# Designs tried in a protein design chat: VHH binders against f1rkq4r372to572. Part 8

Target 1, 201 residues: f1rkq4r372to572
Amino acid sequence: KQMVRVLERVCTTLLGLEDQLNALDRAAGDGDCGTTHSRAARAIQGWLKESPPPASPAQLLSKLSLLLLEKMGGSSGALYGLFLTAAAQPLKAKTDLAAWSAAMDAGLEAMQKYGKAAPGDRTMLDSLWAAGQELQAWKSPGANLLPVLTKALLENAEAAAEATKNMEAGAGRASYISSARLDQPDPGAVAAAAILRAILE
Below, E stands for the ipSAE of ESMFold2; O stands for the ipSAE of OpenDDE; V2 stands for 0.75 times the mean of E and O plus 0.25 times the DockQ between their complexes.

## First folded at step 4 (VHH; framework vhh_gocatamig_d2)

Design a1 (at its last look DockQ between E and O 0.84; V2 from the best seeds 0.00; counts 0 for: pae E 5.1 > 2, grease 27.3 > 24.2, SAP .736 > .668)
Fold by OpenDDE, look of step 4:
Structure a1 (fold): chain B 201 residues (1-201), chain A 118 residues (1-118)
Amino acid sequence: as target 1 above (201 residues)
Amino acid sequence: EVQLVESGGGLVQPGGSLTLSCAASGFTFSSNYLAWYRQAPGKKRELVAGITSGGYTVYMDSVKGRFTISRDNAKNSVYLQMNSLRAEDTAVYYCATGDLWSYEYDYWGQGTLVTVSS
């Protein structure tokens, strides 16, 4: 179904980015950001082979949270896990654009609160936050404006990811490195923006 | 040098309880993500529980309601309270730490064996 196609697109995107993300991560990390995301992608693909995903967006996000925590693992698995867990809550009552906006806000708030990071810290939070701001601004657009919203959201997320190459790291392993040594975007931010594109295209 | 030293493992009967401890040194403990993993014979290492610097906790589904992860920053220690233990909980349990935003854990302990058997 449509949801399965979206998830498959996300997985294909992540698998295709493995080498690029690893290369970006070698600059200030351990060089396995791409491999970690590929592990997540393969876990999702395996899950979809076993059974169809839940029809409820809230249930879907909750199940994905558990899957990533257990199969993706590591710190990134934990981050996606807490984001998705929080994001699932507003979707229990409604699934309109306002609910999805609230879901994004809830996820972002959880990352900031429990992850102890903020927008501008050169993390995946930067891309997601940029997307969330656009989504908030367009909380109640007409149906004819959805393509415009999607384009604006993706442009902002991708621009935010690219902008991390000029940021001083406030969180992550890169925060232990002089900003003068950081001249590439954060691989987490790049991954997050790519995921959003895969979802929204 | 960063060190993680697990303790508290041992033999316990089904339905019993154990508390695992991990003493950490050589880094800023309060700023790091902490986690417990386990690896059973012939199986892959899996996340059991994690706790962020902000106090958020995560658990694998099979241990929810039975296990509790906690941290004491003053003692540079992380704990795993395990109640209602089952045979399937038998494994080597590992303590891990790292920056949550660094995508993976940086350091691991040597592990402590937990055996649940009648």
Scores: ipSAE 0.367, ipTM 0.701, lowest interface PAE 1.2, mean pLDDT 90
Fold by ESMFold2, look of step 4:
Structure a1 (fold): chain B 201 residues (1-201), chain A 118 residues (1-118)
Amino acid sequence: as target 1 above (201 residues)
Amino acid sequence: EVQLVESGGGLVQPGGSLTLSCAASGFTFSSNYLAWYRQAPGKKRELVAGITSGGYTVYMDSVKGRFTISRDNAKNSVYLQMNSLRAEDTAVYYCATGDLWSYEYDYWGQGTLVTVSS
């Protein structure tokens, strides 16, 4: 039941960001990043009306991967799809914090390998990478420290998304535009950070 | 100008095979995400298969095991090998591409018709 609340919060967040993400996308793209994420949110909402999500995190990520590949479409659907497919593998046996850190690492590796990009290239990787580095520091925190560590993860991801405004684009359509036009954050990085906050808040 | 031109469509009997080609011009293929979509009469356009710049392929369930997407950057082309064709595969097939990290498709082809009937 709690997973349904998390997924609905992610959907509400993405729907609320549609205009902002489209505006950011116009700086270097077609202005459709927000619309694409809203399409994903509506697909998830429709799926939840038809059935409860799987209880297994590995099965959940695998089903979300297929849903986004089919219904979100575009390059974003492919990026989230390959991330989620890879992230599902470490979660098959265990679902502790170490397994979630391994899932994040697997998804990041897949994006870098198949997307031919790295942190610093002004993509959604920048915010996800920052979150992954913080999650690796979550080895065995005491229960009293989880609110502080969660805050640090979210702040790192959000700061990395904002920092993309100062990066020279190393990937995507933006890599062909002068750096003066790239004084705004990458819309994919902003979306990824917002998704993480919706999950963890 | 970016141009995508599909070819290879035609009439084929159930169980037959076709190879679709998409010739691209006006950009370098190695940095793009490429996909085939199809649209049957009265239906929405749907993803069939995609391939990333790093070589990762994705297929919808209805075509997995029957269709193979590939790319040839030297010829600026992407291909869809369609085997074991069924009547439900009848559609106009479109090639689409865009920069992977731009989060959407930027360019679409005009389409090529595939008809599967006995």
Scores: ipSAE 0.237, ipTM 0.612, lowest interface PAE 5.1, mean pLDDT 81
ESMFold2 (binder alone), look of step 4: mean pLDDT 79; pTM 0.800

Design a2 (at its last look DockQ between E and O 0.77; V2 from the best seeds 0.00; counts 0 for: pae E 5.5 > 2, unsure alone 64.9 < 65)
Fold by ESMFold2, look of step 4:
Formats: structure tokens, sequence, C-alpha cells
Structure a2 (fold): chain B 201 residues (1-201), chain A 118 residues (1-118)
């Protein structure tokens, strides 16, 4: 069904970005960001071969959180786990557009609270936060505006990811590197924007 | 130079307990994601437990309820309380640190051996 197709599109997108994300990561890191996201994609693919995903969005996000904590592991698995665990909570009672907006807000809050980063720190949070700002319009969309709002959300998230190339690092490994060495976008922000496009496209 | 030193390993009977410690020098842990990994002979290194700067903890499934990770930022230390130890917990245990948002670990310790045998 449609949820399996969305998850496979996310996985295919991440596998296709492996080399690009690794190249971006080499500017400020060890060049492993693409490989780490590919590991997550392969874990999701393996899970889908063994069982259909739950139909409930809250159960889906909770299962994805546990899968990434176990199979992706490390600090990256913990980061996605923070977001997904918090985002699942508002979706337990409702699955309307307002509930999805609340889920995004909860995930963003958890990342900031437990990850100690803010918008502008040159992280994947920059892309997600920009998407969250556009998602506020989903709480009260006008008739026939959802495709326009979705396009705006994706464009804003992608622009925010590109803009990280101009930011000073305020969190993470890159915070001790000069601006001249950070002339490329943050790989985590690029990955987050690509995931959103795969979901909403 | 950041250096991580693990301690507290040793030989213990099944069902016993150990507390592992990892102390850092050369930098402050307070903003870092801290983790314990382990590696048994012939196996890949695997995450055991991690703790974010904000206190969120993660555990691999096989150790949930038996192991507890904690941190003391004032002492630049992270701890792993291991209870109800089993033979399969035998491994070299490594402390690791990194910024959560770098998506990678920056530093690893040299390891401390835990042997669980009768």
Amino acid sequence: as target 1 above (201 residues)
Amino acid sequence: EVQLVESGGGLVQPGGSLTLSCAASGSTFSDSYLAWYRQAPGKKRELVAGITSGGYTVYMDSVKGRFTISRDNAKNSVYLQMNSLRAEDTAVYYCATGDLWSYEYDHWGQGTLVTVSS
C-alpha cells in the first residue's frame, strides 16, 4: 500500500545520496554521513521484507524509532530516535493535518531539548525547522491549498539546507572549523530535506 | 588532546555486577553524546548504551533492564552499571564521545575487558 511505497522512496533516496552526503561530510567530518544514512535505509528495507508496517502513524513512528536506535545506532540513531519518539505522541489520538503539525513541533522540541541545538547552528534541525514553519499553515488550510502548501514546505526546507553553507557552526564537530572550511551545505540538513521530499512527493 | 580511559572491567560470575567508568581529560563532556560500545572476539563493535547531553538514554535490546548508563559532567565521566551479567556480555567495552549533531563519534577509549564466566 501507499505507506510501504513512501518508505521505499525514502530508502531509495538515501541510498542514492550516499556519495554526495559523504563528500559533504568530509568538509567537516570523517565522510561517513552518507554511509550512516544508507545503513538506516537498508535496515528499513530489511524490516519491510519481514512484515508490513503498522497502519497507525503513531505505531509506525515508534517502530521506526526503535529500528533506527538498534540498527543505525550511534549518535545519528539517537538523533532520529529523539525526533520520532516525540513525534509519535500527538498522533496517538488524531491523524488530521493539525496532528501532523503537532508531531513536527514535538520532534523539533525534543531535538532542541535533548540535542542542545537551535535553528542557525548548521544542523539537520535547520531544514526541519524551516519545514515546521511552513507546516503551521496545515493547521487551517484553505480549500485546494494543500498542494501549494506542500510545495512551499519542500522549497523552504531545501533552501534552508542550502543556506547552511553560509552559517557558522554553533553545534557539532564543525563548530571549531573556520567559515572558509564550511563553504558547503551541512550533510544532515541536506539529508533531512531529501527525506521530506521523498515523503511528500 | 582528548583522552578517554575506561576502568572497572574484570572477571565476574554469571548473575554478578560490575560498574564501568570512563573518564575524560582535555575537554568537557557537558555538550557531548556519550556511549558505551562492546566488541566480542570475531564480532563487530556494537552499541550497548548511550546518553545525550540532555539526559535521554538509549539501550540495545539485550541489555535493557540490566544495564544503566549515567553521566557526571562535573567529573567528566560516564558510567555503565551492569547487573545480571551473562556469558554473552563478555567483551571489550569501549567508551565513545562525540557531538550528537556531527553524526559521528570524535573519540574512543582503549577499552576495558569484561569476562563473565563460571
Scores: ipSAE 0.219, ipTM 0.598, lowest interface PAE 5.5, mean pLDDT 82
Fold by ESMFold2-Fast, scan of step 6:
Structure a2 (fold): chain B 201 residues (1-201), chain A 118 residues (1-118)
Amino acid sequence: as target 1 above (201 residues)
Amino acid sequence: EVQLVESGGGLVQPGGSLTLSCAASGSTFSDSYLAWYRQAPGKKRELVAGITSGGYTVYMDSVKGRFTISRDNAKNSVYLQMNSLRAEDTAVYYCATGDLWSYEYDHWGQGTLVTVSS
């Protein structure tokens, strides 16, 4: 089914990025970002073997939130859990493009409010926020515009992730490290952009 | 360096309550993400609850409605109020702290034992 395939693509993507994300994370710390994302992928794969995912998008995101919170490890699980829990709320009533745009907005708002970070801080928010800006344009697109808007969203998210290499960190452990030693993009921003590509591809 | 010291563990009967405390040293405590983990003998360490610097709380499904995490930035402390305790809550409880946007924990406490038994 479509949702199982999407989740399998996300898992394959995260497993394939483990070494790259760990290497990016070494600039600011122990190099575990790829390991935690790989662990998330394995947890999702295990869950899919035991039961089919919920058909409702809201229930799916809520279940994923709990799974990632419990199994991913690091502070990453809490961060994804926060986003997904907030994003599930608009999807309870509708599942059209406007509802998915509202879901992204809700997740981003929750991350900024409760996580105390903002776009420009060299974090995962940078790529997610860039994607969110493009999604706001999708509220009433014609069917023939969806491929163009999807491409713009993914390119904007990926460009924002890459741009983090030129930012001084405003949050996280990286904020205590000289920008001369932070010449690579933020691993969380790269991971978030890759997840979006796996979902929308 | 940040150091975490847990307290409040002990023996309690099923249905009882305990409050765990974790005291942290460090100038950036108010910006930290704080979490409680537990590990029972022969099992992997699992997240119990977490609280962000902005006050957002997260809970493992089996403790929702029974446990409450809170923080006091002025006292550099995080608390876990545990109500309606069950035998399966028996574990060593660990305090962990990190910067949410670093994607990993920076510091762990030594743990405090909670035993729920008659």
Scores: ipSAE 0.487, ipTM 0.756, lowest interface PAE 2.2, mean pLDDT 84
Fold by OpenDDE, look of step 4:
Structure a2 (fold): chain B 201 residues (1-201), chain A 118 residues (1-118)
Amino acid sequence: as target 1 above (201 residues)
Amino acid sequence: EVQLVESGGGLVQPGGSLTLSCAASGSTFSDSYLAWYRQAPGKKRELVAGITSGGYTVYMDSVKGRFTISRDNAKNSVYLQMNSLRAEDTAVYYCATGDLWSYEYDHWGQGTLVTVSS
């Protein structure tokens, strides 16, 4: 029930960001990044209407990976699928904070290795990586420190997304455009940060 | 201008095999994400398989274990080996290419028809 609420919040967030993400994507892309994420949101909503999500976090991430690969479209579907598939692995054994930290690291490593990009390349990796670094730093905080961790994680992810407006693109269509022409953040980075907020808020 | 040309489609009996090829001209695949999509009559286009520049492969659930995507960067080509074909695999198959981090594809092929029928 809690998981369903979280997923619905993610979907609502993505649907609300459609126009903004499309606008950001028009700067260096084809202007459909928002539409692609909305498609993902609608696919998730449809899935939840058919059946409850898996109780296991590992199974949930695996199912979401497949769903996004098949329904989201674009290469963004592949990126999220890649991340989620890798992230699911550490969660098979445990689901504590350390396991989630390991899950984030696994996803990030997979994206870098198989996607051939790195933090600083002006992609969604920047937001996710920033979040992962904060999560790693807090591997085992007390329960009373969780709100502080969440706030710091979200602030760092959002700051990283915004910082992409000042980065030279190392990947994506933006990498073929002069950095002088890039004055807006990467839509993938913005989307990733927003998803994290929807999950953790 | 970059062109993608699919080939290898045709009529095959259930349980048969086909290999689809997609060749690019005017560009290189070495750093590109490559994917195969298909569209059956009256249905939406759907991802069949994808392969990243780093060699990571993804498949839709219904083709896992039957289809294999591969790439040859030297030939600027991507392939889809289709085994144990089923009637439900009947569709026009399209290849697509783009930078993975562009979040969308840059180019699409014209498509090749695969018909699985007894």
Scores: ipSAE 0.724, ipTM 0.874, lowest interface PAE 0.7, mean pLDDT 93
ESMFold2 (binder alone), look of step 4: mean pLDDT 78; pTM 0.784

Design a3 (at its last look DockQ between E and O 0.01; V2 from the best seeds 0.00; counts 0 for: pae O 8.5 > 2, unsure alone 64.5 < 65, grease 32.3 > 24.2, SAP .754 > .668, placed apart)
Fold by OpenDDE, look of step 4:
Structure a3 (fold): chain B 201 residues (1-201), chain A 118 residues (1-118)
Amino acid sequence: as target 1 above (201 residues)
Amino acid sequence: EVQLVESGGGLVQPGGSLTLSCAASGFTFSSNYLAWYRQAPGKKRELVAAITSGGYTVYMDSVKGRFTISRDNAKNSVYLQMNSLRAEDTAVYYCATGDLWSYEYDYWGQGTLVTVSS
């Protein structure tokens, strides 16, 4: 039930961001980043109508990966699929906070290795990587600090997304565009940060 | 080996200021959040402030607006600027972190005593 609500929140968030993301993408891409994410959202919504999501986090991430690869398409679909596939692996054995941290690391590693991007390349990786850094920084948080650390994670991710407006594109379609034309944040980074917020709030 | 060494404590009058420092070693400082705790006589240890690797800060309510936690990754140090000190701030102040992923802090300094008295 809780998982369904989280996924629904993600979907609602992405659908709400469609126009904004498309606008951001018009300057640096083909202007369909929002539409692509909306497609993902609709696919997830459709999936949830068919059956409840798996109870296992590992299975959930794996199923989401396949769904996005199939229905979302584009670079984003591929990257999210890659991330989620890798992130699912550490969660097979455990689902504690350490396992989720490992999942984040695995996903980030996969995106870098196979996606051929690095932090600072003005991609969704920037937001996710920033979030991952905060997650790693948690270490031994008390229960009372978790909400604050979650907020910190989100703020860091969102700040990283915003910071992409000052980055030169090192990957993606924007890499073929003069940096002088890149004065807005990367729509992928913005989307990734928004997804994290939808998940964690 | 993880080491946390606090310094800067001392006797101060109410309304005074102190800056505590914690020098850290034995772990990747920049990737960890740091926290200051304090323990007054006869009381349990309580969180005073924490700072994440990204610089996000949290404070206990009673010190908000008076205390400021900061970090210098280049020096592997975390600081606690304490202004407008009150008698109730009297305590041993501890620096804390976690070298391994866990739900509880597992590394503490020896502490530094802060005494606020007229």
Scores: ipSAE 0.026, ipTM 0.262, lowest interface PAE 8.5, mean pLDDT 86
Fold by ESMFold2, look of step 4:
Structure a3 (fold): chain B 201 residues (1-201), chain A 118 residues (1-118)
Amino acid sequence: as target 1 above (201 residues)
Amino acid sequence: EVQLVESGGGLVQPGGSLTLSCAASGFTFSSNYLAWYRQAPGKKRELVAAITSGGYTVYMDSVKGRFTISRDNAKNSVYLQMNSLRAEDTAVYYCATGDLWSYEYDYWGQGTLVTVSS
């Protein structure tokens, strides 16, 4: 029940951002980033109507990876597939906070290695990397510190997403634009930060 | 101008093998993917396999273990080795590419027909 509510919250967040993400995407692309994320949200909603999600976090992330590859398609599906497949591996043995930090690190490493990008290249990786740095603090939190650490994670991810407007594009189609700065945040980074807020709020 | 040219399709017996090739040109994306999709008569187009410029591969479950995707980055070419072919693999196979980080719709080739029948 709790996982279904989290996934529904992510889906409604992405559906609500469709126009905003498409507008941001027009600065460097075809203006379809919001549409592709809405497609992912609708696929997840349809999947949830068919069955409850797996109880195992590793199986959940693996199933989401396959679902997005099949239904979202294209480069977006490949990006999420890279991340989710790698993130599922550390969660096979343990599901404590340290294991979730390791899952984030594994997903980030896969995106960098196989996507050939790094933090600072003005991509969704910038928001996810910022969140991953804050997630390291979760390895030894007391119960009364978790709300503070969660707030810091979300604020850091959102600040990193906004900061992409000041970055030179180092990856993707945006890297071919003559302007060194696009003066708008990367739509993928904005989407990633919004997903994290939907999960952790 | 992005251009994708598929080749290698044809008629093959069940249990046989084919290798599809696709040459991609007209783009300079440093991070990209190359993929094979297929569309069988009366069905929706579906992803078969994809490979990123960094070498990460993904396969649809129904072809896992029978098909192998590979790429030659120097030639911007992608290949699909299709083994143990079945009648249900009959489809037009399309090559696709896209910039991994721009979140755009894919670029498509015209397709190559694969027919698996006795």
Scores: ipSAE 0.046, ipTM 0.479, lowest interface PAE 7.8, mean pLDDT 79
ESMFold2 (binder alone), look of step 4: mean pLDDT 78; pTM 0.788

Design a4 (at its last look DockQ between E and O 0.03; V2 from the best seeds 0.00; counts 0 for: pae E 17.5 > 2, grease 28.5 > 24.2, SAP .734 > .668, placed apart)
Fold by ESMFold2, look of step 4:
Structure a4 (fold): chain B 201 residues (1-201), chain A 118 residues (1-118)
Amino acid sequence: as target 1 above (201 residues)
Amino acid sequence: EVQLVESGGGLVQPGGSLTLSCAASGFTFSSNYLAWYRQAPGKKRELVAGITSGGYTYYMDSVKGRFTISRDNAKNSVYLQMNSLRAEDTAVYYCATGDLWSYEYDYWGQGTLVTVSS
């Protein structure tokens, strides 16, 4: 039952951000990032109405990957699909914090290798990579530190999403190229950070 | 009843090429995700390549650039073009499909053997 509540919270979050993400996307994209994520959220909601999701996290991530590849579409759907398919593998045997850290690592590797994305490219990977760095610390956490580590993960992911607005600031000819050329964060990175917050609240 | 029938497997030398095909029946082909999996003896079954109804493709790392998945909705068929074959590609290759909203089971073919040997 807890997995359904998490998925519903993610969907509600994405639907609530549709207009904001579309507005951010218009600065450097097609203006449809929010619409694309809302499409994914509605597909997940429809799925949950028809059947309970698998109890296994590995099966859940695999099914979500196929759902997003099919229903979400676009580059974001492909990137999420790559991430989720790879992340499912470490979760087949264990679901402790170390396994979730390994799942994040596998997903990030797949996005970089197959999606041609890297940290600093102004994509959703920027937020996810920052979260992955914090999850490395979770492989050996003390039990009484978990709330602090969760907060640090979310804050790091959200800060990385905000920082995408400055990723062109290092241009060598600053007089001809504005250091604030894209004064808005990347909508995909914002969406990824919001998804993580909805999951971990 | 859903049926998936693979063909095109065989013995090839390293560096050679094969085209696998999978003929489908018993469901609405154009709405389904299609994939190729493979299983070498004693190993776990692994995803090789997939293609969605919307046309997005994805590949495992070791086959990227060498294999190409495609679908022909008019012939209810999915294909895997395999180039630059290596000994590590030796496996039984399975065609698989599923409706994203079907949670009872995934549908699989019986497999076609690909052997890459000198």
Scores: ipSAE 0.000, ipTM 0.134, lowest interface PAE 17.5, mean pLDDT 72
Fold by OpenDDE, look of step 4:
Structure a4 (fold): chain B 201 residues (1-201), chain A 118 residues (1-118)
Amino acid sequence: as target 1 above (201 residues)
Amino acid sequence: EVQLVESGGGLVQPGGSLTLSCAASGFTFSSNYLAWYRQAPGKKRELVAGITSGGYTYYMDSVKGRFTISRDNAKNSVYLQMNSLRAEDTAVYYCATGDLWSYEYDYWGQGTLVTVSS
């Protein structure tokens, strides 16, 4: 039940961001990033109407990966699918904070390796990477409580998304445009940060 | 000008095999994401398989184990090996390409018809 609520919150968030993401994407893309994410949201909602999601986090991420690959489609579907497929692996054995941290790392590594991009390229990787870095704080002696970590994670992810407005693009259609013309954040980075907030708030 | 030209479609019996090819020109092939889509009569276009510039491949569930997507950057071509074909695989198959980090495909081919029938 809690997982369903989280997924529904993600979907509501994405549907609400459709126009904003499209507007951001018009600056350097084809203006449909928001519409693509709305398609993903609708696919998830339809899926949840058919049956409850898997109880296992690993299975959930795997199913979501397949759903997005097939129903969201396009490059964005591929990116999320890639991330989620990799992220599911560390969660097969455990589902503690260490496992989730490993899941984030696995997803990020997969996106970089197979997507041929890196943090700093003005993509969704910037937001996700920022979140991942904060999540690593659990390893530190005297680590903060989970709510504090979550807050820091979200703030840094959102800050990273916003920071892409001043970043030279190393990937995507924006990389073919002069940095002087890029004065808005990457829509993928904004979407990724918003998804994280919907999940963790 | 960017061009995608599919070939290899045709009539095949159930259980048969076909290999689709897509010849690409007019862009940096090695940097792009490539995919095959299909559209059956009266149905929506659906993703069949994709391959990233980094070589990651994925497939729709119904074709896993039967279809294989591959790319040859030297030939600016992407392929779809289709084995154990079924009647439900009948569709027009489209090649698509774009920058993975641009969130959508930029270009599509005209398609090639695959008919699986006894």
Scores: ipSAE 0.687, ipTM 0.845, lowest interface PAE 0.7, mean pLDDT 93
ESMFold2 (binder alone), look of step 4: mean pLDDT 79; pTM 0.800

Design a5 (at its last look DockQ between E and O 0.01; V2 from the best seeds 0.00; counts 0 for: pae E 5.6 > 2, grease 27.4 > 24.2, SAP .681 > .668, placed apart)
Fold by OpenDDE, look of step 4:
Structure a5 (fold): chain B 201 residues (1-201), chain A 118 residues (1-118)
Amino acid sequence: as target 1 above (201 residues)
Amino acid sequence: EVQLVESGGGLVQPGGSLTLSCAASGFTFSSNYLAWYRQAPGKKRELVAGITSEGYTVYMDSVKGRFTISRDNAKNSVYLQMNSLRAEDTAVYYCATGDLWSYEYDSWGQGTLVTVSS
């Protein structure tokens, strides 16, 4: 039940961002970033209609990975798929904060490895990486610190997304565009930050 | 304790309009996802519309262009404006919310009945 609500929130967020992300992507890409993410959202919604999601976080992330790889398409679909596949691994044994931190690290590592991007390259990685840094820093907080962690994580991710407007694209389609033309945030980074908020708010 | 109280349901004719309200308490309203669900007799409960804390919205296909979800954080309320109502919109409508990721929740109101009939 809880997981379904979270996923629905993610889907609602992405669908609501479709036009904005497409607008951002028109300047830096092919203008379909929002549409691509909306396709992912609709795929998830369709999946949820068929059956409840797995109770295991590891299984959930794995299933989401497969779904995105199949239905989302594009570079973003591939990258999210790889991220989620890797992130699922540490969660097989445990699901505490340390495990989630490890999951985030694994996902980030996979995204960098296969996406050939690094933090600062003006991609979705920037937002996720920023979030991961906070999660790692708070690897062993008390339960009462979770709200503080969440806030810091989200602020950092969103700040990173916004900061991409001042970055030179080091990867992706935007890397072929002059930095002078890139005066808006990377739509991938914005989407990633929004997903994190949808999950954690 | 999370409380959701729906209101505004009633009997309307096809083509009519109705506004549902949901008063919420017991959680940080402004930072939470809100949604309207509905359940018709003999059918599964389904998402009708959702709205994020930022105001992003989603609708089921059959209600797009007819229904509008909105929120008033100052009043801790979420609304569903329903226009051009159809017989197939007949259902009990429920308000729902999300909470923090780490918390388990399944918060629903008592529901409000919407009957669309000539």
Scores: ipSAE 0.057, ipTM 0.538, lowest interface PAE 3.6, mean pLDDT 87
Fold by ESMFold2, look of step 4:
Structure a5 (fold): chain B 201 residues (1-201), chain A 118 residues (1-118)
Amino acid sequence: as target 1 above (201 residues)
Amino acid sequence: EVQLVESGGGLVQPGGSLTLSCAASGFTFSSNYLAWYRQAPGKKRELVAGITSEGYTVYMDSVKGRFTISRDNAKNSVYLQMNSLRAEDTAVYYCATGDLWSYEYDSWGQGTLVTVSS
């Protein structure tokens, strides 16, 4: 089914980024962000071999949230869990494009509230928030030209991930480094942008 | 930096209760995500429960309703209340901490053994 293909593409993407994400993480961390994302990818692959994914998007996101909380190993799992659990709620009633935009909004709100961060803090939130801004167009009844909106979303998220290299860290281990910029993108922001591309391309 | 010391482990009967404590020191404790993990002999270390700096809690399914994680930032401590204990809860329990946005745990405790046996 097409959801299985999307999830496999996400997994392949994350496995391919392991070394890059670890290298980015070494600038401000222990250098294992790529390893934790690869662990998530392998957990998803194992789950897909055991079961077809739920057809309901809300159930899908809820199951992914639990899987990542349990298997990812690291605070990344908690972050994705916060996002996915909240994002599942708007998708319980509707699954149209506006509902997916609302799901993004809910996930972003949960990360900001329970993660105590905002756009500009040099985190995973920066790329997701940028994508969320483009997704606002999906709330309009005339969401025509979806491929154009998708391209803009991906470019905005990727640019925001790159821009984190110029941000002073407002959260995470990097926040202990002086006011000088780290001159490298946040590994979480890079991973989030890559996941979005794997989902939407 | 954060240092973690677990305590409260021991031998307990099935159906019994135990409270694990983790004392932390460090300048970032109040902003940290805190978690309890466990590792049974011959098995991988697995998440038991976690709590964010803002009080959001997560639990694995097998412990929901039986275990409660809590934190006291004034005492730099995190707790795991374990009720209705079962033999399969036997493991070394580890406290772990890290900032959510650094994507990894900064520190792990050395562990405290919980044995649930007749």
Scores: ipSAE 0.190, ipTM 0.584, lowest interface PAE 5.6, mean pLDDT 80
ESMFold2 (binder alone), look of step 4: mean pLDDT 79; pTM 0.787

